# VH-VL binders against q8zy40: the designs that were tried, part 29

Target 1, 190 residues: q8zy40
Amino acid sequence: MIVGVVDYTVGNIGSVLTALKRAGAVPVVVKGVEEAGRVDAVVLPGVGTYEAAYALARQFKEVVLEKPTLAICLGMQLLFESSEEGGGQGLGVFKGRVERIKARKVPNIGWRYTHVVKNSEIIAEGYYYYLHSYGVRWGENEAYTAYIKLEEKYVAAVERGHIIGVQFHPERSGRTGLELIKRFLAVAKR

## First folded at step 5 (VH-VL)

Design Y34 (framework fv_zagotenemab)
Fold by ESMFold2-Fast, scan of step 5:
Structure Y34 (fold): chain C 190 residues (1-190), chain A 122 residues (1-122), chain B 112 residues (1-112)
Amino acid sequence: as target 1 above (190 residues)
Amino acid sequence: EVQLVQSGAEVKKPGESLKISCKGSGYSFTSYWIGWVRQMPGKGLEWMGIIYPGDSETKYEKNFKGQVTISADKSISTAYLQWSSLKASDTAMYYCARQEDFWLGYLDFDYWGQGTLVTVSS
Amino acid sequence: EIVLTQSPGTLSLSPGERATLSCRSSQSLVYSDENTYLAWYQQKPGQAPRLLIYGASSRATGIPDRFSGSGSGTDFTLTISRLEPEDFAVYYCQQYGSYPLTFGGGTKVEIK
């Protein structure tokens, strides 16, 4: 399975490429919508600034709506309606707004227990690695699959059909993250 | 000095209601989870559930959900475990214990209350 | 649900001897390179449990260095290098890698 990783031109996507290879995929770097149209699934990585990522990711909205998609950290945040970080616009795939997190320490860095509130074929409850200063506040929403608890609850995962977003970094989450990527590929290949 | 002080022993009949308490002191009560653990006579430890007093978020072990209610009153730094209708099988020692916020990845119980013995017999 | 099996159920030893207690998990408790989510508690008669070890091998504050934890994945050990009279108690392992939190059945360390 060929998996396109969107390159925002800023930040290192090496760990994502390595994790996809270890999970059994053939990762390729994509910079344009034409390239993304030729792959079996896409990954929106969690690297770069919001402005740079949005400027590139906006052209991929239709690809995200039509192909299996795993959106990581910043990638997940781009799927929402708006953000306090940078330009204020998101792709609007999921309802909600990205805001600066309230926590004892910002950024939220480290291993955090991720509580799953809906049955998921891809997102398993447990510890994942987080590294973020912005997040989506938890609320009542059919797409909200998992949360983490800081001073308030924040969205850890969202799902709608073939579109999966995670606030954590599965590519940095050891075996737990590798198993998540394997489950994503298995579901995507159906 | 961190301390959890539980309410005194209870002797009840089946069908009666009961509410036992766990009062925290010496720390920020709203910054830590409080867990409840059951120990039936001569048996081991069973996790029942936890509450975060800061926002009253709860999580229960499946078999205790609906059997008990865990609550907290942060204004008096007290957590509660409540039964609407006791059964003889509820006879046990009940412990409350403090769990550090999973912000740091810890879910172990670092400080424990002294326990509340609940005896239910007809 | 993760099941923890402790063995032996009872360990009869004299002061000064080494105690080795086992805890086996039904599935791996390694969630990251940084942490293994396994704790050990001591419970003396008439008392609440006391945290001894967390993260499989880290001693809790105030715990004497004769207590040590080891292991990873599914096999864990609590070792008491030289038993003191106050160490005769029941010991429980607990996983906190996923909910529901679960405890082992306990190992009683008794005199003889």
Scores: ipSAE 0.005, ipTM 0.500, lowest interface PAE 12.5, mean pLDDT 86

Design Y35 (framework fv_zagotenemab)
Fold by ESMFold2-Fast, scan of step 5:
Structure Y35 (fold): chain C 190 residues (1-190), chain A 122 residues (1-122), chain B 112 residues (1-112)
Amino acid sequence: as target 1 above (190 residues)
Amino acid sequence: EVQLVQSGAEVKKPGESLKISCKGSGYSFTSYWIGWVRQMPGKGLEWMGIIYPGDYDTKYEKNFKGQVTISADKSISTAYLQWSSLKASDTAMYYCARQEDFWLGYLDFDYWGQGTLVTVSS
Amino acid sequence: EIVLTQSPGTLSLSPGERATLSCRSSQSLVYSYENTYLAWYQQKPGQAPRLLIYGASSRATGIPDRFSGSGSGTDFTLTISRLEPEDFAVYYCQQYGSSPLTFGGGTKVEIK
């Protein structure tokens, strides 16, 4: 399976490419929507600033709606309606607003137990690695699949059909992260 | 064969700067964390911090943040531990060690360097 | 910060005896896909530490079967079923489930 990793031109996507290879995919870097239209699935990586990533990612909204999609960290945040980071709008795939995390320490860095509240074929409960200063506050929403508990709850994973967003970095989450990527690929092949 | 090779022993005076190295070979250097562990003479192991060479992300144990700098150069598969001004209390054996992040699924320190002895005395 | 407390500090035994080393975590370590983020290391004088056990109970490559790890939640044990002369060393437990990574204070297994 060919998996297109969207290149926002900011940040290094090497760990994502390597993790996809280890999971059994053939990753390719995609620079435009035509290239992304030709792959089997897409990944929105978690590198770069919100403003730079949004400027490029906005072109991929229809691809995200049409193809199996795994959106990581910043990639997940781009799928929401708006963001406090850069005062920007999001792609509006999921309801909610990305805001600066309210916690004793920001950024939220390290391993956090990720609580899964809905049965998922892809997202399994356990520890994942986080690195973020912005997030989506937990609330009642059919797409919200998992949360982490800081001083308050924040969205850890969202899903709707073929679109999966995770706040953590599966490419940096050991076996748990690799297994998530493998499950994403297995589901995407259907 | 996975190998971590550290630079040789150092003898320094208080106030001097120092940069020691840890060179990885036999694996994808950018796909593993490199951690630094201090062991003071006759004492136990203390985690100092880690770096992910793939994106240069670093994490420090809070007591070492600001005391040392952890860095890496992925073009030569080498990680570094650096002091701007050494103190006598920095006298210790310093180990680098590899942590797997996603390939085998565990974050234990599976391979260790041989250690670099740093002696700081007047 | 997760604090790991090892006991005893020193364990004096003869070759052939069973060694039981304890590591207690200040908070519960969580299982994920049957993984528990606790490791055991052996350190001999003048040498770098060597990984013995990872995931609380999985033996690292090349480690003899007389070494075994067990435990769950907050209480973990390293067992050496029959001490050999080369097993007299200091043993450290380590958690790697949350930042900062932390080591126990060590248990010295010495010959009596």
Scores: ipSAE 0.000, ipTM 0.441, lowest interface PAE 12.5, mean pLDDT 85

Design Y36 (framework fv_zagotenemab)
Fold by ESMFold2-Fast, scan of step 5:
Structure Y36 (fold): chain C 190 residues (1-190), chain A 122 residues (1-122), chain B 112 residues (1-112)
Amino acid sequence: as target 1 above (190 residues)
Amino acid sequence: EVQLVQSGAEVKKPGESLKISCKGSGYSFTSYWIGWVRQMPGKGLEWMGIIYPGDSDTKYEKNFKGQVTISADKSISTAYLQWSSLKASDTAMYYCARQEDFWLGYLDFDYWGQGTLVTVSS
Amino acid sequence: EIVLTQSPGTLSLSPGERATLSCRSSQSLLHSEGYNYLAWYQQKPGQAPRLLIYGASSRATGIPDRFSGSGSGTDFTLTISRLEPEDFAVYYCQQYGSYPLTFGGGTKVEIK
């Protein structure tokens, strides 16, 4: 399975490429919509600045809506309506606003227990690695699948059909993250 | 309590084979990388490679690839470093060390074995 | 390959003095969220290395507060605020931001 990783031209996507290869995929770097149209699934990585990532990711909105998509960290945040970081506008795939997290330590760095509130074929409850300064506050929303507890609850995962967003970095979450990527690929093949 | 225990010192002749061990205890052995670090007498630390015991995935520093084999047996929580034919230049202290999963962004070595001294001389 | 350069090679000091050790990276080790992939280890003669600092500034479990790490990007410092007799050892920095993992050449802190 060919998986296109969107290159925002900012940040290092090496760990995402390595994780996809270990999960059994054939990752390719994509910078345009035509390239993304040729792949079986798409990954929006969690690297780069919000402004740079948004500038490139906005052209992929239709691809995200049509193809199996895994959006990681910053990639997940791009799918919301707006953000306090960078340019402020998001793609609007999920309702909600990304804001600077309020916690004893910022950025939120380390392993956090991720509580799953909805049955998911891809997102398993457990520990994942987090590295972020911005997040989406938890609330009532049918797409909100999992949360973490900081000073307040924050969205850890969102799902709508074939579109999965995670605030954590599965490519940095050990075997737990690798198994998540494997489950994503298995579901995407259906 | 996390512990890595290495096999005892070895004295060998050039051309002989050798396999040294590193046994982990007090943690989930299959959830952490085991790295091997060489220290030649009076010299600094050199990273040789790592193995993920859960699936035996290995990565080597280019100068050690083909010179040594890193392996693991998860049923007994033990990692190995092996030479098919030792050289005098392999004389060194060899350390194993636990590394948080590589997926965590190439984390540091948090626990170290006591070291295995390998002396290769005629 | 990222090269780490430690200076000085040898630092001769007396117990009670402040030690400042430098580590310079050939490439930036800074992640966009402010995390630096840089660790410090202590090695005493005949012993295995011991992790002191990770992420450039976080003390490992059980490490006394006289040890502190600072710096970002390419320039890093390990500070020992008041040397104890047990602190005379060789110190290594290590980057874990890219493959292959690399260590600095070491700084020996010895009694004057």
Scores: ipSAE 0.005, ipTM 0.477, lowest interface PAE 12.5, mean pLDDT 86

Design Y4 (framework fv_zagotenemab)
Fold by ESMFold2-Fast, scan of step 5:
Structure Y4 (fold): chain C 190 residues (1-190), chain A 122 residues (1-122), chain B 112 residues (1-112)
Amino acid sequence: as target 1 above (190 residues)
Amino acid sequence: EVQLVQSGAEVKKPGESLKISCKGSGYSFTSYWIGWVRQMPGKGLEWMGIIYPGDSDTKYEKNFKGQVTISADKSISTAYLQWSSLKASDTAMYYCARQEDFWEGYLDFDYWGQGTLVTVSS
Amino acid sequence: EIVLTQSPGTLSLSPGERATLSCRSSQSLVYSDENTYLAWYQQKPGQAPRLLIYGASSRATGIPDRFSGSGSGTDFTLTISRLEPEDFAVYYCQQYGSSPLTFGGGTKVEIK
């Protein structure tokens, strides 16, 4: 399966490409909508600044709505309505606002237990690696699949149909992350 | 409140074995790494290794691998640093410290034990 | 192994003065996530180290605002805006972005 990784032109996507290859995909770098139209699934990576990522990602909104999508960290945040980081606007796929997290330490760095509250074919409960200063507060929402507890609860994963967003970095989460990517590919292949 | 309490000072002879302890309280012991740091008399801080008590995953700094054993007993929220055969060069203050979480790289130590002074002399 | 060099070795000042402590890294501590993994610790004689600053510039819980961290890449500074009697101690920088974790040699802030 050919998986297109969106290149925000800032930040290193090498770990995402490597993880996809190890999971059995054929990863390709995509910079435009035409290229993304030719792949089987899309990944919005978690690298770069919000402003740079939004400027490029906004053109892919229709692709995200039509193709299997895994959005990682910053990629997940771009799917929400707005962010207090950077330009302030998101793609609006999921309802909610991205805000600076309230925790005893910011950024939230390290392995966090991710609590799954809804049955998911892709997101398994357990430890994943996190690296972020902004997040979405937990609330009652049918798309909210998993949370982490800092001083407040924050969204760890969201799902709607073929669109999966995760606040953590599966490409940096060892075997647990690799298995998540494999499950994403299996569901996308259906 | 988070607290790490270490065992008391030790005076030993070369060749003797020793096991010192670090007991955590006020937090989920199995959810954080515990690191060990050595400070030789009049010198700076040296990282020795870390353990994740939830599954006993342990990582050592190269120079300490094989020289010491780091372990933990999660049922009593206690981590250990052990020598099978002490040397005079092991004379130092030993600190345990909680590492908020492991990252590719490592994280800083946010809470420290009071230290255990180990003196090894003939 | 990343080497951290602290200067000066000793800083002699009076209470009320500003202290500026330097830490230089052998390689850049800015990573692909654009964060800087550099911490500062305070150690008083006979006591355990205490975390002051993490991420180069963020104060740890309970640390007074007279302590501030700054810097990027390879050059970092800990500033104590107005020394209190309890601030006379040894200060260590530490990088935590690469294994093994490494500490600087320390800067002793002593009463003039």
Scores: ipSAE 0.000, ipTM 0.420, lowest interface PAE 13.1, mean pLDDT 84

Design Y5 (framework fv_zagotenemab)
Fold by ESMFold2-Fast, scan of step 5:
Structure Y5 (fold): chain C 190 residues (1-190), chain A 122 residues (1-122), chain B 112 residues (1-112)
Amino acid sequence: as target 1 above (190 residues)
Amino acid sequence: EVQLVQSGAEVKKPGESLKISCKGSGYSFTSYWIGWVRQMPGKGLEWMGIIYPGDSDTKYEKNFKGQVTISADKSISTAYLQWSSLKASDTAMYYCARQEDFWLPYLDFDYWGQGTLVTVSS
Amino acid sequence: EIVLTQSPGTLSLSPGERATLSCRSSQSLVYSDENTYLAWYQQKPGQAPRLLIYGASSRATGIPDRFSGSGSGTDFTLTISRLEPEDFAVYYCQQYGSSPLTFGGGTKVEIK
């Protein structure tokens, strides 16, 4: 399976490419909509600033709506309606706003137990690696699949059909993250 | 060592403004939350709100939001609790206390100020 | 808002006796990280509160081992195994797992 990794032209996507290869995919770097049209699935990586990533990612909204999508960290945040971090606007795939997280120290860095509240073929409960200063507060929403507990609960994963967003970095989460990517690829092939 | 020192007692009339302070010392002031707790005469403890001085991130208990303002000046390691217009029902002892975040099992309010008595009488 | 109910309101005992104080939460305080964010404070007249127990059962630094916390879910207990003269005070439970933070109404431990 050919998986397009969107290159926001900010940050290093090497760990995402490596994780996809280890999971059995053929990752390709995607810089435009034409290239995205030729792949089987897409990954919105978690590198860069919201503003810079949004400027590029907005052209891929239709691709996200049409193809299996795994959106990581910042990538997940781009799928919401708006963000407090630069730019202000999101793609609006999921309802909600990205806000600065409430914690004694920001960013939220480290391994956090991720609690799954809905049956998921892709998101398994367990520890994943987090690195983020902004997040989506937990609430009643059919798409909200998993949360982490800081001062408040924050969304750890969202799902709607073929679109999967995770606040953590599966590409940095060892075997647990690798297995998540493998499950994403298996579901995407259907 | 670690200390929270609050400003002195205040006697005010209804309608007056007031700003009381809580100065931290002996620790990294910007690395801990400062909470404010009210205790009315002869009554229990009520959490009013909390502020993270490093970026002034603030949370209020619903009944105190709009009634008071919590702020901090990290350059002088001081947190503030302010009223624009005092009421007789604001008569109470006000405590500040430092708190770690709800990250992993952290301590709750481990150091407290001595309290500031505010008396509002007509 | 999570409501904490403490009982009894007043506990009248003699030095050397065991004190058992209860705190009941309107909601379960077992969180997804499996920690219980419940604390106990002691307050003597004219003084600021003092942290005794955090995480339902962990003693704060400097607190004597006669103080112990127990319980999970919605029902919590503070036990003072042998009351000393200095232990006669008001005790408050408090949850800090969810905003707004809430305190119980207090239990006064007084000399019989």
Scores: ipSAE 0.000, ipTM 0.446, lowest interface PAE 16.1, mean pLDDT 85

Design Y6 (framework fv_zagotenemab)
Fold by ESMFold2-Fast, scan of step 5:
Structure Y6 (fold): chain C 190 residues (1-190), chain A 122 residues (1-122), chain B 112 residues (1-112)
Amino acid sequence: as target 1 above (190 residues)
Amino acid sequence: EVQLVQSGAEVKKPGESLKISCKGSGYSFTSYWIGWVRQMPGKGLEWMGIIYPGDSDTKYEKNFKGQVTISADKSISTAYLQWSSLKASDTAMYYCARQEDFWIGYYDFDYWGQGTLVTVSS
Amino acid sequence: EIVLTQSPGTLSLSPGERATLSCRSSQSLVYSDENTYLAWYQQKPGQAPRLLIYGASSRATGIPDRFSGSGSGTDFTLTISRLEPEDFAVYYCQQYGSSPLTFGGGTKVEIK
């Protein structure tokens, strides 16, 4: 299965490419919607600045709406309506706003237990690696699949059909993250 | 508190079998790799191999494949290093160490056991 | 396999002095993700190694700020800004971006 990883032209996607290959996919770097239209699934990686990533990712909104999509960290945040980071607008795939997190220490860094509250074939409850200063507050939303508990609850995963967003970095979460990527690929092949 | 506790020192003769252990505590044992590192007397560190206890996926450095067996029992959070027939050249300190994932994460061997001294002589 | 060469083999210094330890790689350690998978460990006589630096320049939890790592590509340095008595030990670099994992030969920092 050919998986297109969107290159925001800022930051590096090597760990995502490596994780996808290890999960059994054939990862390819995509810079335009024409290339993304030809792959089986798409990954929005968690690298780069919000502003630079949004400028390029906005072009892929229709691809995200039409193809199996895994959005990681910053990638997940881009799918929401807006962000405090850089004062940016998001793609509006999911309801909510990305805000600076309220926690004893920011960034939220390290392994956090991720509580799954909705049925998911892809997101398994357990520990994942987090590295973020911004997040989405937990609330009433059909798409909100998992949360982490800091001083307040924050969205850890969102799902709507073929679109999966995670606040954590599965490509940095060892075997647990690798298994998530494998489950994403298995569901995408259906 | 993450801890790796290894079995005690061993004194053996060539040809004898040996199995040493490394018990993890204070973390999810099945979510981290356990690596084995050899240090011969007065020498540096040599990576021998690594195991993921969650599914027993095991990888060896080529020179140790077939010479030792790495295994784990996740029910008691313990990894093992085993020889079927020891040689005098196996005399060394053996360390176990925890690793998140060398291909995906930014971590290396973040926690180490205290070491098991294995002496093989006449 | 990637070979790591450490120099000098032995560094004789007095407490309070700066220590600069070199690690040279046979191949570039800047991988496709732009991360550098190089670590530094400290080993005292009779003790297990202790992680000091990972990712070439990130200090491990609990490690004093007098320890710093720098470098990229093939040339890496561990610097101890002011040696304290407990810092006299053997230091090893290690790459963990490519299998097999490999260690340098070590640099012994000893009291002059």
Scores: ipSAE 0.000, ipTM 0.446, lowest interface PAE 14.0, mean pLDDT 85

Design Y7 (framework fv_zagotenemab)
Fold by ESMFold2-Fast, scan of step 5:
Structure Y7 (fold): chain C 190 residues (1-190), chain A 122 residues (1-122), chain B 112 residues (1-112)
Amino acid sequence: as target 1 above (190 residues)
Amino acid sequence: EVQLVQSGAEVKKPGESLKISCKGSGYSFTSYWIGWVRQMPGKGLEWMGIIYPGDSDTKYEKNFKGQVTISADKSISTAYLQWSSLKASDTAMYYCARQEDFWSGYLDFDYWGQGTLVTVSS
Amino acid sequence: EIVLTQSPGTLSLSPGERATLSCRSSQSLVYSYENTYLAWYQQKPGQAPRLLIYGASSRATGIPDRFSGSGSGTDFTLTISRLEPEDFAVYYCQQYGSSPLTFGGGTKVEIK
């Protein structure tokens, strides 16, 4: 399976490309919507600043709505309606706002136990690696699949149909992250 | 210093209800998970479930879900394990233990209560 | 469910000897280059378990230097370099990387 990784032209996507290859995919870098239209699935990576990433990612909203999508960290945040980071607007796939996290230490860096609240074919409960200063507060929402506990609860994963967003970095989460990517690819092939 | 103090031993008959307690002190009670572990006579340790007292979020091992209720009252820094109807097979030592995960990512049992012996016999 | 198998079931030794206890996991417990979610506990008769080692090799607060943990992946070892009289107890390994949390069956270290 050919998987397009959206290149926001900020940050290094090397770890994502490597993880996708290890999971059995053929990753390709995608810079425009026409290129993304030709791949089997897309990944919105978690590198860069919100404002810079949104400027490029906004053109991919229709691709996200039409193709299997895995959105990582910043990528997940772009799927929401707005962000406190840079005062930006998001793609609006999921309702809600990205806010600066309330935690004893910011950024939230390290391994956190991720609690799954509904059955998921892709998101397994366990430890994942986090690296973020902004997040989505937990609340009532059919799409909210998993949370982490800091001073408050924050969304760790969201899903609706073929669209999966995770706040953590599966490409940096060892075997647990690799298995998540493998499950994403298996579901995307259906 | 960090301490978890459990309620005293209980002797009950099958069908009776029971609620045992675990009181934390010397730390921020609402910032750590409290787990419950069963040890049947002469056997090893079995994880039953955990609760985060700050919001009463609970996770159960599948075989204990519906058999027991785990709860907490953060105003008095106390966690509870409750049975609506005891069985002879519930005879065991029950331990509570503190788990830290939100800063380090480790969900190990770093401090334990002294245990509550529950005996259920006709 | 991850199954932890401890061996031997009973280890009979004298004070002053080295004890080596094994814990084997049915699945790899290495979740990252830095983190392995395996702990070791000591339990004496009539007492609650006491945390000895977490993260496979990190000694818990107050635990004497004679206790050490090692291993990665699926094979883990608890070593007591020189047994003291108070070290004769049952030892349990536990994984805390995935739900449900599971314990090994225990190894009893007893006086020969």
Scores: ipSAE 0.006, ipTM 0.538, lowest interface PAE 10.4, mean pLDDT 86

Design Y8 (framework fv_zagotenemab)
Fold by ESMFold2-Fast, scan of step 5:
Structure Y8 (fold): chain C 190 residues (1-190), chain A 122 residues (1-122), chain B 112 residues (1-112)
Amino acid sequence: as target 1 above (190 residues)
Amino acid sequence: EVQLVQSGAEVKKPGESLKISCKGSGYSFTSYWIGWVRQMPGKGLEWMGIIYPGDSDTKYEKNFKGQVTISADKSISTAYLQWSSLKASDTAMYYCARQEDFWSGYLDFDYWGQGTLVTVSS
Amino acid sequence: EIVLTQSPGTLSLSPGERATLSCRSSQSLVYSWENTYLAWYQQKPGQAPRLLIYGASSRATGIPDRFSGSGSGTDFTLTISRLEPEDFAVYYCQQYGSSPLTFGGGTKVEIK
């Protein structure tokens, strides 16, 4: 299975490419919608500034709506309606706003236990690696699949059909992250 | 000096309700999870569920969901385990234990209550 | 659900001997390169459990250095280098890497 990793031209996507290869996929770097038409699934990676990522990611909205999608960290945040970071618009796939997290230390960096509240074929409860300064506050929403506890609860994962967003970095989460990517690929092959 | 002090032993009949308590002292009660562990006579330890008193977030082991209610009152630093209708099979020693919040990832049940013996017989 | 299997069920030894207790996990408990979410508890007759080891190998506060934990992935060991009379008890392993939290069935260390 060919998996397109969207290159925002900011940040290092090497860990994502390596994790996808280890999970059994053939990752390719994509910068345009035409290239995305040739892949089986898409990954929106989690490195870079919101403004730079949105400027490129906005052209992939229809691809995200049509193909299996795994959106990581910043990638997940881009799927929401708006963000305080850069005062930016999001893709509007999920209802909600990204805001600066309220925590003793910002960024939220390290391993956090991720509590799953909705049955998922892809998101398993356990520890994942986080690195973020912005997040989505937890609330009542059918798409909200998992949360983490900081000073307040924050969304850790969202799902709607073939679109999966995670606030953490599975490519940096050891075996737990690799297993998540493998489950994503297995579901995407259906 | 961290302490968890549990309520005294209970002798009940099937069908009766019961609420036992676990009072924390010597630490920030709202910053740690409180777990409940059952030990049936002569048997091993079974995790029942856990509560974060700061916001009353609870997680239950599947087999105990709907059979017991875990709650907490942070104003008096006390956690509770409750049955609406006891069964003879609920006869056991019940322990409460403190667990560091999962975000730390480094400590488990570091302090335990002395246990509450619940006997349910006709 | 992660299943923890402890062996042996009963270990009969004399004071002064070395005790080696095994705990095997149905799934790997390594979730990061630095963390293994496995603990060991001691329970003496009529008493609450007491934390001995967390993170597979770190001794809890106040625990004598004759107690040590080792292992990674799926295979874990609790070692008591020289048994004291007060060490005859039941020992439980527990994983806290995923929900539901699960305990092993216990190993009873008894006088030979």
Scores: ipSAE 0.000, ipTM 0.495, lowest interface PAE 11.7, mean pLDDT 85

